# Designs tried in a protein design chat: VH-VL binders against TBC1 domain family member 23 (TBC1D23). Part 8

Target 1, 182 residues: TBC1 domain family member 23 (TBC1D23), of Gallus gallus (Chicken) (q5f415r38to219)
Amino acid sequence: QLPADLRAKVWKIALNVVGKGDSLASWDGCLDLPEQSIIHKDCQELIDRLSVPEDEKSVLLLDIESVITFYCKSRNVKYSSCLGWIHLLRPLVHLRLPRSDLYNCFYAIMNKYIPRDCFLKGRPFHLFRLLLQYHEPELCSFLDTKKMTPDSYALNWLGSLFSYYCSTEVTQAIWDGYLQQA

## First folded at step 21 (VH-VL; from g1 with light chain S39N)

Design k4
Fold by ESMFold2, look of step 22:
Structure k4 (fold): chain C 182 residues (1-182), chain A 120 residues (1-120), chain B 112 residues (1-112)
Amino acid sequence: as target 1 above (182 residues)
Amino acid sequence: EVQLVQSGAEVKKPGESLKISCKGSGYSFTSYWIAWVRQMPGKGLEWMGMIYPDDEDTRYSPSFQGQVTISADKSITTAYLQWSSLKASDTAMYYCARLDYGEYGYFDYWGQGTLVTVSS
Amino acid sequence: DIVMTQTPLSSPVTLGQPASISCRSSQSLVHWEGNTYLNWLQQRPGQPPRLLIYKISNRFSGVPDRFSGSGAGTDFTLKISRVEAEDVGVYYCMQATHFPLTFGGGTKVEIK
């Protein structure tokens, strides 16, 4: 079992976001999208399922909602629950990253490893979402019992999940991007 | 040795398009922001915006939002600044600079500059 | 936008004498994580800018020890202990704590 601070550092290196800094500095902090009530509700439901201390839930809720809100504003994308973004965020929130690092990791995954059609349209992603929703803690525990290196864990975990659950065309695009980073 | 090499000087007329380049070498191009900075004749420095080439995250100063496009091609380690329609007020020196935004918050390496002259 | 105000606008200095440049920001430059991203740049005539000082007081690699920075919050100072002929140029303060990144108006250092 990797210590949380070491696992977080490994993920930031694997996603190549160490140099990215406080990417939320350009955001005014306003949670004012037309879809904000939907975003809040989805984030609240995820937080309610987490096994974390009650005093940490309010901070995590704000962090997750902020990440989704700013991503939608930055990319001019309309949020909907069917996109499954909240479930993609779940493994990242377990790293207990500061909000800016959480955003940087989410942005990197979305834009380097998950093509827009796969994620925004929901069709290939719904299988990936099912894996995140029902097997995420078990997969994390399984990989920890294998004592995989931190670099190997981050890169190979993402690649393995995509190859099992995406169409051949999307899987090849993800693998091409993944191998360029490795 | 880290280098940023910009494309050559340009002389243009109002209404023309333009794309200037900044090629980085001697470092991991994808692990730093590349920023563009304008210096009008006899004036100070103005930050225009920046891009993180690895994931193409792009940010603009509010003064330049919608006025220019910043892009990068990481396969050839090159960043770009482009205008769809130049104005005479775009006459300036344009620098690219590497920004270490994660730890230091500084511009540590600068290109030589590209002089753009727009005259009617 | 954070306004960065430099004084003086021009600083004629006798060779070998000190120079002092002030920079004031319209808001605190302390980042929420604790650092202060206040930098000093030098632009020699006909050249691009170069970094001198970062995080208020740290000299960048290759910068002579006659350059020093100090300050806190909203008030910052660049000092040159003994001005040399190669120090002629325009000096800018710059902040990277807040978005957008902004520069001071510049201070010309010239030899009397």
Scores: ipSAE 0.506, ipTM 0.786, lowest interface PAE 2.1, mean pLDDT 81
Fold by ESMFold2, fold request of step 23:
Structure k4 (fold): chain C 182 residues (1-182), chain A 120 residues (1-120), chain B 112 residues (1-112)
Amino acid sequence: as target 1 above (182 residues)
Amino acid sequence: EVQLVQSGAEVKKPGESLKISCKGSGYSFTSYWIAWVRQMPGKGLEWMGMIYPDDEDTRYSPSFQGQVTISADKSITTAYLQWSSLKASDTAMYYCARLDYGEYGYFDYWGQGTLVTVSS
Amino acid sequence: DIVMTQTPLSSPVTLGQPASISCRSSQSLVHWEGNTYLNWLQQRPGQPPRLLIYKISNRFSGVPDRFSGSGAGTDFTLKISRVEAEDVGVYYCMQATHFPLTFGGGTKVEIK
């Protein structure tokens, strides 16, 4: 229940990005990736679901699209919708950060908190299921009765830090606690 | 209190690899960029690039992109500058410096320098 | 790349007299947030550089008050009100507003 600007300051400190400065200074500002239309579409879908005045949506759209575009350019990574980056950006967009701060927070999340092994086939998700059985056996049993595999639910949980399945309010509460523990 | 201590002078032949180090102490190593600056004999300063050790965000001057690798190991508070194949023109003094990019935009602390000599 | 042009290239100065060093950038150094990230560094003979002045005119900790900075936009000046023997060395302006970060060519200050 923190005000957005206070939560923004707390998250920047917890993500340790205050010292990064204007990380967009090296970018030419061009939205010209081959996959740019996919990036735009996904960003537009996120913006359309926000409860934000219509006159603010175009600025937010450009901010989000810029962050994704520059991240792809700086990391030499091709964007696709299945990477789940929109879900990671959703809690950050509600903070109303300047574009450079938004990029710095996104970069930190991607490189510090998203397990690199999430894109590996099979192995991390089976280990996740074993841990889930230990900590949440009733949920694990429920998922078994629905014939859901670890791949189907763990990818979205681990790859999005729970943002995929949770409301923005719940996700922010989880991230508030998680980031404060570093 | 704040110190950047670099590895010792190096004498190498063209084509050899090299990795020099910069160990930071007396401050939160992960909260500042570490930059590398070249000074060729008798010349001025050239910014080569920088790394933010906490998330390994790494940036290179266009003049040095692809010529060197900048890395860091935050567990031992050390940044590195690395060549895969040295050239005689790499003979220079190399400094590391702490960059407070978030508020001040300045290099406030500098290492003592590492002299690299490449000769055949 | 932003070119930083310093004048003079060499400044012989009588001990106790003032020195003035000019730095001109090829583009405005005003950042979109409003700050101007122009710095002055000193490199004494045989030593690494050290910070003197940041954001045009702010003296870094431990820097004597005989050093002052001024300027705006593209034109900047470092002044030493009374040159001392320990001030011998090369002075560099540097900008961190634009990428890549760039240095001026240096100005050598010498005692006559």
Scores: ipSAE 0.611, ipTM 0.825, lowest interface PAE 1.5, mean pLDDT 85
Fold by OpenDDE, fold request of step 23:
Structure k4 (fold): chain C 182 residues (1-182), chain A 120 residues (1-120), chain B 112 residues (1-112)
Amino acid sequence: as target 1 above (182 residues)
Amino acid sequence: EVQLVQSGAEVKKPGESLKISCKGSGYSFTSYWIAWVRQMPGKGLEWMGMIYPDDEDTRYSPSFQGQVTISADKSITTAYLQWSSLKASDTAMYYCARLDYGEYGYFDYWGQGTLVTVSS
Amino acid sequence: DIVMTQTPLSSPVTLGQPASISCRSSQSLVHWEGNTYLNWLQQRPGQPPRLLIYKISNRFSGVPDRFSGSGAGTDFTLKISRVEAEDVGVYYCMQATHFPLTFGGGTKVEIK
């Protein structure tokens, strides 16, 4: 586990985002996605769970919401609460990074560590089922009888880089090791 | 020594597809942006877009958004610029350049350029 | 988009004499962090562009000291104290503070 004061620096290096610079230089500041209300709600909930001074909450909210919104706009993807992005952002938010660094780290994790098409009925979960069928056929059959597809129980886990079911402290400890393995 | 080596000149017809390349060497390819710059005959420089090879973050100029695709293969330290359907107006010299955006915000190294000629 | 306006378009210069190129941006190029990402590039005939000056006034490695940059905010200048034959080419200012990155229209320096 990394010392808290070094975590931000080490993660930035490990994620290789130091060279990216201000990725939000093109941010127009417009929080105007069709699903913006949902984004806002989820971001607010994240902040409410954090031990952040009241006078800093508004700035933090704007940072997180901007990161998500810019990500969605830039990649032409739709935000959904079920994707687990909020949980993914939680460990990063604790680093108190500048907005641009927050985005860079978020982007890097999303692109390099989260499987492509990580959503309900996504390809990763079809593959997961095949793997399960091969390695644990009885379990696979059992789950099938229960109408439980892998995405129904693994989406939150994979989509959040394992942060969904873990505290921030535990997640950070996991990420300390995981990010430095690359 | 840092080098960017681009693919050779191309002669194409309108409607044809094209993909040109820029190979980086002598540095950490995944730690710098690779930008593409267009220079039409007798004209100035135009930033088209750029890619961060490590996470494939791509940025486009509004003028080139949807007109071209920038990509990279970090395994061979190569960036690409491609057209699905060329136009005569795409005739130009195309440069790739390394952008150090983390600290300096400049294009410190440039490829030799790829001349693309599109004519009927 | 940030518009970069260079003047003059052409600068005929006698060898050994100074040259001056102006670049004006439509908006301030000062980044929120305090840096100004204004660069000058040189493009000799038949060659790719070459970085000369970065962040207004810093000479890039290998650039002769006869080249100097100055300015602030929206107004910038590139000066060549004593023009040499090898200095013939087109010079571009370029900003990287705002997206999209933009270049000036270029100034052609030629020997009179």
Scores: ipSAE 0.907, ipTM 0.950, lowest interface PAE 0.4, mean pLDDT 95
Fold by OpenDDE, fold request of step 23:
Structure k4 (fold): chain C 182 residues (1-182), chain A 120 residues (1-120), chain B 112 residues (1-112)
Amino acid sequence: as target 1 above (182 residues)
Amino acid sequence: EVQLVQSGAEVKKPGESLKISCKGSGYSFTSYWIAWVRQMPGKGLEWMGMIYPDDEDTRYSPSFQGQVTISADKSITTAYLQWSSLKASDTAMYYCARLDYGEYGYFDYWGQGTLVTVSS
Amino acid sequence: DIVMTQTPLSSPVTLGQPASISCRSSQSLVHWEGNTYLNWLQQRPGQPPRLLIYKISNRFSGVPDRFSGSGAGTDFTLKISRVEAEDVGVYYCMQATHFPLTFGGGTKVEIK
């Protein structure tokens, strides 16, 4: 586990985002997506769970909402609460990164660490089942008997890089190891 | 030594597809942006777009958005610029350049250029 | 888009004499962090561009001291104290503060 004061620097290096610079230089500041209200709500909920001074909450909210909005616009994707992006952002927000760094880290995680086609019945879950069958065959058989497919219990977990069911502290500890080994 | 080596000159006809390459060496390829710059005959430099090879973050100039595709294969430290259907107006010299955007904000290394000629 | 305007278009110069090129941006090039990403490039005939000056006034590695850059905000200048034969070519200013990245129209330096 990394010291808290070094985590931001180490994660930036581990994610290889130092060279990206201010990737939000093209941000127009417009929070005007069709699903903006949902984005705002989810971001607000995240901020409400943070232990930060009240006068800093508005700035953080704007940063997080801008990151998500810019990501959606730049990649032409639609935001949904079920995607678990808030869970991905939670440990990053705790680092108190500048907005550009927050975006860069978020982008890197989304594109490098989240499996492609991470949805119900997606290819990653077929692979996951095979791995489970190999490493834990009895458990795999048990789950099959119960008609519990990997995507039914692992989608939120994998889609959030293990943050969905974990506290921020635990997630950060996991990421400390995982990001440095990649 | 940092080097960007581009693919050779191309002579094509209108409507044909084309993919040119830029191979980086002598540095961490995944840690710098690779940009493509167009220079039409006797004209100035135009930024087309760029890609961050590590996470494949790609940015385009509005003038070139939808007109070309920028990609990269980090396993062979190569960036690409491609057209699905060339036009005569695509005749130009195309340069790739490394952008250090994290610290300095400049194009410090350039490829030798790829001349693309599109004619009937 | 940020428009970069260079003047003059052509600069015929006698060997050993100074040259000056101006570049004006349509908007301030000062980044929110305080940096100004204004660069000068040199393109000799038949060659790719070469970085000369970055962040207004910093000479890139290997660039002779006869080249200097100055300016602030929206007005920038490249100066060659004494032009040499090898300095013949087209010079471009460029900005990387705003997307899309944009270049000036270029200034051709030639020997009289």
Scores: ipSAE 0.907, ipTM 0.949, lowest interface PAE 0.4, mean pLDDT 95

## First folded at step 22 (VH-VL)

Design m1 (from k4 with heavy chain S31T)
Fold by OpenDDE, fold request of step 23:
Structure m1 (fold): chain C 182 residues (1-182), chain A 120 residues (1-120), chain B 112 residues (1-112)
Amino acid sequence: as target 1 above (182 residues)
Amino acid sequence: EVQLVQSGAEVKKPGESLKISCKGSGYSFTTYWIAWVRQMPGKGLEWMGMIYPDDEDTRYSPSFQGQVTISADKSITTAYLQWSSLKASDTAMYYCARLDYGEYGYFDYWGQGTLVTVSS
Amino acid sequence: DIVMTQTPLSSPVTLGQPASISCRSSQSLVHWEGNTYLNWLQQRPGQPPRLLIYKISNRFSGVPDRFSGSGAGTDFTLKISRVEAEDVGVYYCMQATHFPLTFGGGTKVEIK
C-alpha cells in the first residue's frame, strides 16, 4: 500500500499519463449531452458520499461531470449509470487531481484495464461464461439453471475495476498493487 | 537516436483506401503523442490529429474529423493514418511528428514524409 | 480555432543581413498554467519541418544562436540575426496551447 501523499504521483506514472499533458484543452465546457441529467445526478451522488468540504463540492462536481461528459463526447459513447464509471472515478477523485489529470487517469483505466464492450450481454461476459464452463462446469450449469449470466453479477465488478463492492481505501490498496504490476 | 520512419510514397485512385505508417524508434514510444500533419503541394502545414499510443487516445482536428482514422500499434511502435475512400484533394505530403505535450508542447522529431498522390 | 497569421509571406534577404518574421494569434496563447506554447519551425526545401524555437524564445537543441524568438500573448517574432544560405526555406509559427493545434501560413525566406 502506497503512502497517500505519493499515490497520485505513482498512479500517474503507473498509468503512463504523465506524457499526455492537458487533455482537456479542447474541452468546450458544454455539459449538454442528452443524458446529462443522469450524469449530473450520479456525480452528485458520488460527491455526497465523499467527505469533502461544502465549499469544494461544486468545483469537484464540475470536474467529475466534465471528465465524464468530455469522455462521452470524445469517444462518441453514451453514458449509463449501470456502467459503473462513478465507482471507477471514486478512488481517483480522492487523489484530488487537476481536472486534466483526472481525465487522463480515468481514460487510461477505461481503455487499458476495463474490457472492451463491458456492458450487458457484452463479449467479455460471453467469454467469461466459456471460461467458467471450462474451469467450473458444475457451477456454470448451476448458474444457467438460475438464468444468471455473468454480466448480471460481474458487470459492476469488472466495469468499475473492482471498486463497486469495495471501499475507497480498499480499492486504492488494490489499485496500488494492480497498477504497479502492469 | 530518436527516429520516425514513414512508409513510402503512394499513388492511388479516387475511391481507394489507404493506410500509411510511421514507425518510431530510439525512445519510449508510449510516452509521446504521434501527430499527423498534412502539407498540400505548395501549401502550409495542417495538423490533422494525434494519438497517444499507450492508451490510444486519439484527437482530431475538426477539419479532419471523420475524414481519416488515426491509429497505433504500440507493440511495433507504429502509428497509422488511413483513408477509407481517397479523394483527389487528398494529394499531399503527410508527416508524422512526435509531440511532447506533457512538458513542452512541441514537435521535436519529424518523419521524412509520405507523398500521397491521388489521381484518376 | 486559433488563427495564426504570419507576416510577411515572403522575405527576400541579402546574405549576412537580418530577417524578422511576425506571427500573430487570434487569441492569447497563454495556457492557464502560465506557459505559452508558441513554437517556430523551419522547413528547408525538400525536407520535413524542423523545430527551431519553443515556448516563444527557447532555442531547440542544435539550433544556431542567430535564431531568436520573442513575444507575448498574441504577438510573436522570429529573428535571424545574420541570414546564411542554409537558412533558406519556409518558416512556420505554431501554437499548441489550444486545440486544434494550428500553424501559421508560413514565411518564405530566400536569398535576394
Scores: ipSAE 0.903, ipTM 0.949, lowest interface PAE 0.4, mean pLDDT 95
Fold by ESMFold2, look of step 22:
Structure m1 (fold): chain C 182 residues (1-182), chain A 120 residues (1-120), chain B 112 residues (1-112)
Amino acid sequence: as target 1 above (182 residues)
Amino acid sequence: EVQLVQSGAEVKKPGESLKISCKGSGYSFTTYWIAWVRQMPGKGLEWMGMIYPDDEDTRYSPSFQGQVTISADKSITTAYLQWSSLKASDTAMYYCARLDYGEYGYFDYWGQGTLVTVSS
Amino acid sequence: DIVMTQTPLSSPVTLGQPASISCRSSQSLVHWEGNTYLNWLQQRPGQPPRLLIYKISNRFSGVPDRFSGSGAGTDFTLKISRVEAEDVGVYYCMQATHFPLTFGGGTKVEIK
């Protein structure tokens, strides 16, 4: 299994956010949205089910709540639990990124690959299906014959697929191929 | 060779709209911010805002928020600065510049500038 | 917003002699990850700005070795060890540590 810092670097390159810098610098740091309690509860639920050391959980909780909060403020959108953002954030949390890098990765995914209107219709997980098809084609075919959608398992498995196949160059090639189609 | 080539000088009247452009070449356009910088006649430099063309993340200086629109079209490697209603006080030289915000925090390449003149 | 104050406003110098330009920020320019994103730009008459120095003291590619930067925290200096005719112009400090990005007011260097 690759060290966490190598996986994090591969993801930042693949999402094309290495050059983006500290994009949180424009935020005043306030967690004051009307729906903030919903955001907090969803983030707490995610953190509680992670296999992460207890001393890291409080920092990660603040990080992901900050990412969601600033994204909502930056894009002038209202958070809703049914949008599925928590499922997208879980594999990003396993990368152990600084908060600004976490935000940059989240922003890139949301704005390049997962149009907002498609969250409820399953398109937000197109990147996951591409990676699954490359890394585990028999499993992808099996799930299709069982009529299961990738969104029921997608974000927990994205990190696992990445670590299971373990090649930075192969993963970059898959992402480059996907990005060229977009 | 990295180049930023801006559109030509503009002469406008107050209340008119305007969109000026900055075309990048010789580098991966989507991996750097493009910033816009104003220089009023005889004055210093003012950072107006920036865009990350890959995901269209856009940030504005508080002094310019709501006064201009920054956008980009990555398919033609071009960034834009746009006014819906020009004022005489918008008379200035406008530069685009490439910002390496992730590693160095600097503007390494600059466009030649676009002079915008707004008078009645 | 971070105010960047440059002194002097004008620096007439004799050809071949040194020049020194100061820049002071209204708060520390040390970023939370440890770097200080303080840069120096040169704008020759009729030209766009160009980068000279980044991260306080690093010379950008193609910049002559007579330019050097120093400082820490809130106080920074650009030095030209021997001024040449081509060094005439306005010099700006700028910071990218804090949002919004801000420039100093400029220092005009001219040959006397």
Scores: ipSAE 0.549, ipTM 0.795, lowest interface PAE 1.9, mean pLDDT 82
Fold by OpenDDE, look of step 22:
Structure m1 (fold): chain C 182 residues (1-182), chain A 120 residues (1-120), chain B 112 residues (1-112)
Amino acid sequence: as target 1 above (182 residues)
Amino acid sequence: EVQLVQSGAEVKKPGESLKISCKGSGYSFTTYWIAWVRQMPGKGLEWMGMIYPDDEDTRYSPSFQGQVTISADKSITTAYLQWSSLKASDTAMYYCARLDYGEYGYFDYWGQGTLVTVSS
Amino acid sequence: DIVMTQTPLSSPVTLGQPASISCRSSQSLVHWEGNTYLNWLQQRPGQPPRLLIYKISNRFSGVPDRFSGSGAGTDFTLKISRVEAEDVGVYYCMQATHFPLTFGGGTKVEIK
């Protein structure tokens, strides 16, 4: 586990985002996605759960919402609460990064550590089921009888880089090790 | 020593596709942006776009958005600029350049340029 | 887009005499973090561009001290204290504060 004072620096280095610069410099700052209300709600809930001084909450909220919104716009993807992006942002928010670094870290994690098409009925979960059929056929059959598809339980794990079910401290410890392996 | 080496001159006809390359060496290829800059004959420099090879984050100038495709293969430390259908107006010198956008915001190393000539 | 306007377009100079190039941006180039990403590039005939000055006034490695940059906000200047034959070429200002990155139109320095 990294010391808290070094975590931001080490994660930035590990994610290779030091040279990325301000990715949002060209963005007009418009928060106007069709699902913006959902994004805002989820961001607000995240902020409410954090021990952040009251005078810093509004700025942080804007930063987080901007990161998600810009990511969606730039990648032409739709936000959904079930994807677990808020949980990805939770440990990053604790680093107290500038918005530019927050986005860069988020982007790097999304692109390097989250499987492509990691959403409900996404391809990774079809593959997961095939692997389960091969390695654990009885379990697979059991889950099928329960109508439990891999995305019903594994999306929260994979989509959040295992932060969904973990506290911030535990997540940080996991990520400390995981990010430094790359 | 940091070097950017571009592919050779190209002579094409309108409508043809083209992909030119820029190979970086002597530095960590994945930690710097690679930008493409166009210079039409007798004209100034135009930033077309850039790519961050590590995560393949790509940015385009609005003037070149949808007109070209920038890509990279970090395994061979090479960036690419691609046209699906060339126009006569694409005739120009094309430079790749390394951009340190994280700290300095400058193009510190440049390729030798690739001359692209498109004519009937 | 940020428009970078250079003046003059052409600068005929006698060897040993000074030269001055102006670059004006349509908007402030001061980043919210406080940095100003204004650079000067030199392009000699038949060569790729070369970085001369970065962040307004910092000389890049290997650049002679006869080159200097100054300015703030929207107005910037490149000066050559004593022009040499090897200084012939086109000079460009460029900004990297805002997307898209933009260049000035260039100033041609030539010997009278």
Scores: ipSAE 0.846, ipTM 0.933, lowest interface PAE 0.5, mean pLDDT 95
Fold by ESMFold2, fold request of step 23:
Structure m1 (fold): chain C 182 residues (1-182), chain A 120 residues (1-120), chain B 112 residues (1-112)
Amino acid sequence: as target 1 above (182 residues)
Amino acid sequence: EVQLVQSGAEVKKPGESLKISCKGSGYSFTTYWIAWVRQMPGKGLEWMGMIYPDDEDTRYSPSFQGQVTISADKSITTAYLQWSSLKASDTAMYYCARLDYGEYGYFDYWGQGTLVTVSS
Amino acid sequence: DIVMTQTPLSSPVTLGQPASISCRSSQSLVHWEGNTYLNWLQQRPGQPPRLLIYKISNRFSGVPDRFSGSGAGTDFTLKISRVEAEDVGVYYCMQATHFPLTFGGGTKVEIK
């Protein structure tokens, strides 16, 4: 319901990050985590799926990798592909934000809207499986035959605010409605 | 009207813990950083760190990293500065200040200060 | 860390005469977006600091027009055109362009 260029401004206001400023000023710029090659690979895969000019791809790749790297350093968190962070970044990337704004929006989403248990423990996912068993037992049985645990299938649904399985347009529409109520 | 009200003066012994507070009122507490500034007796101002209360993003000057803890409780519009084990060299005046980091890069409102005295 | 060097350390001034305070930074204070986040603060005796000048030369609301700021890059000046009794105190420059935020050492203005 929002024009694309206005969406960036509205989301920054709704996420309450306009006042944060240049939050990357405290980072040394080093991409040197032990898991850095995994971060780079996941970022490259996201970029490969985007329809943008080649010179924008290089800048965007560095922006996304920088955001993930500094978040891990500042929060003392180890990156894992299964946490779904790439999928959270995908809708934000389409806003064409400067790197510091991208980081501020990502930080706000991670700290205000993502359940803490999505990357720490699997306890909410066991409850999710119990609810799925009562409401969709055939699907639950199918997932069990594929040896998929609750951590595996629920993590991407809950941890990415549905970005994992939805198109960018659908995800942005969902986020527009959700964030406008915040 | 914008106001930052700090907790009262403290007299402590080395090794004791301490948590001092800064309560903001008259503005949207969650849309500004709150910074802590130290002024040792007869000395100038030192920036210790800051917190963005909305998402608890917290930054420390390298000189103070690991020496203090900055926190906030946005439900009561209050920021905190905390020591786990005080030293005599922590004797100083401590100010909180509101920082507009996103637009102007300045401290526009200051608390009245909290004098902390640490002596054996 | 960015070092902010103020000169003089003490400025005794005759009432009604001008005062000039210098601040030098160890690196350029021009932010990548183009602004320079150099501020001047006043601390009257027994009071917390207060903002006088922001972004080099802009007076904060309620600051008298006898205060003015100038400079660029690494070299900045606060001027008081006619010192009044209420201007006694310590003046600090401060930068918010780089992390960590840093203050100058202060300049004490006093009446002879």
Scores: ipSAE 0.567, ipTM 0.800, lowest interface PAE 1.8, mean pLDDT 84

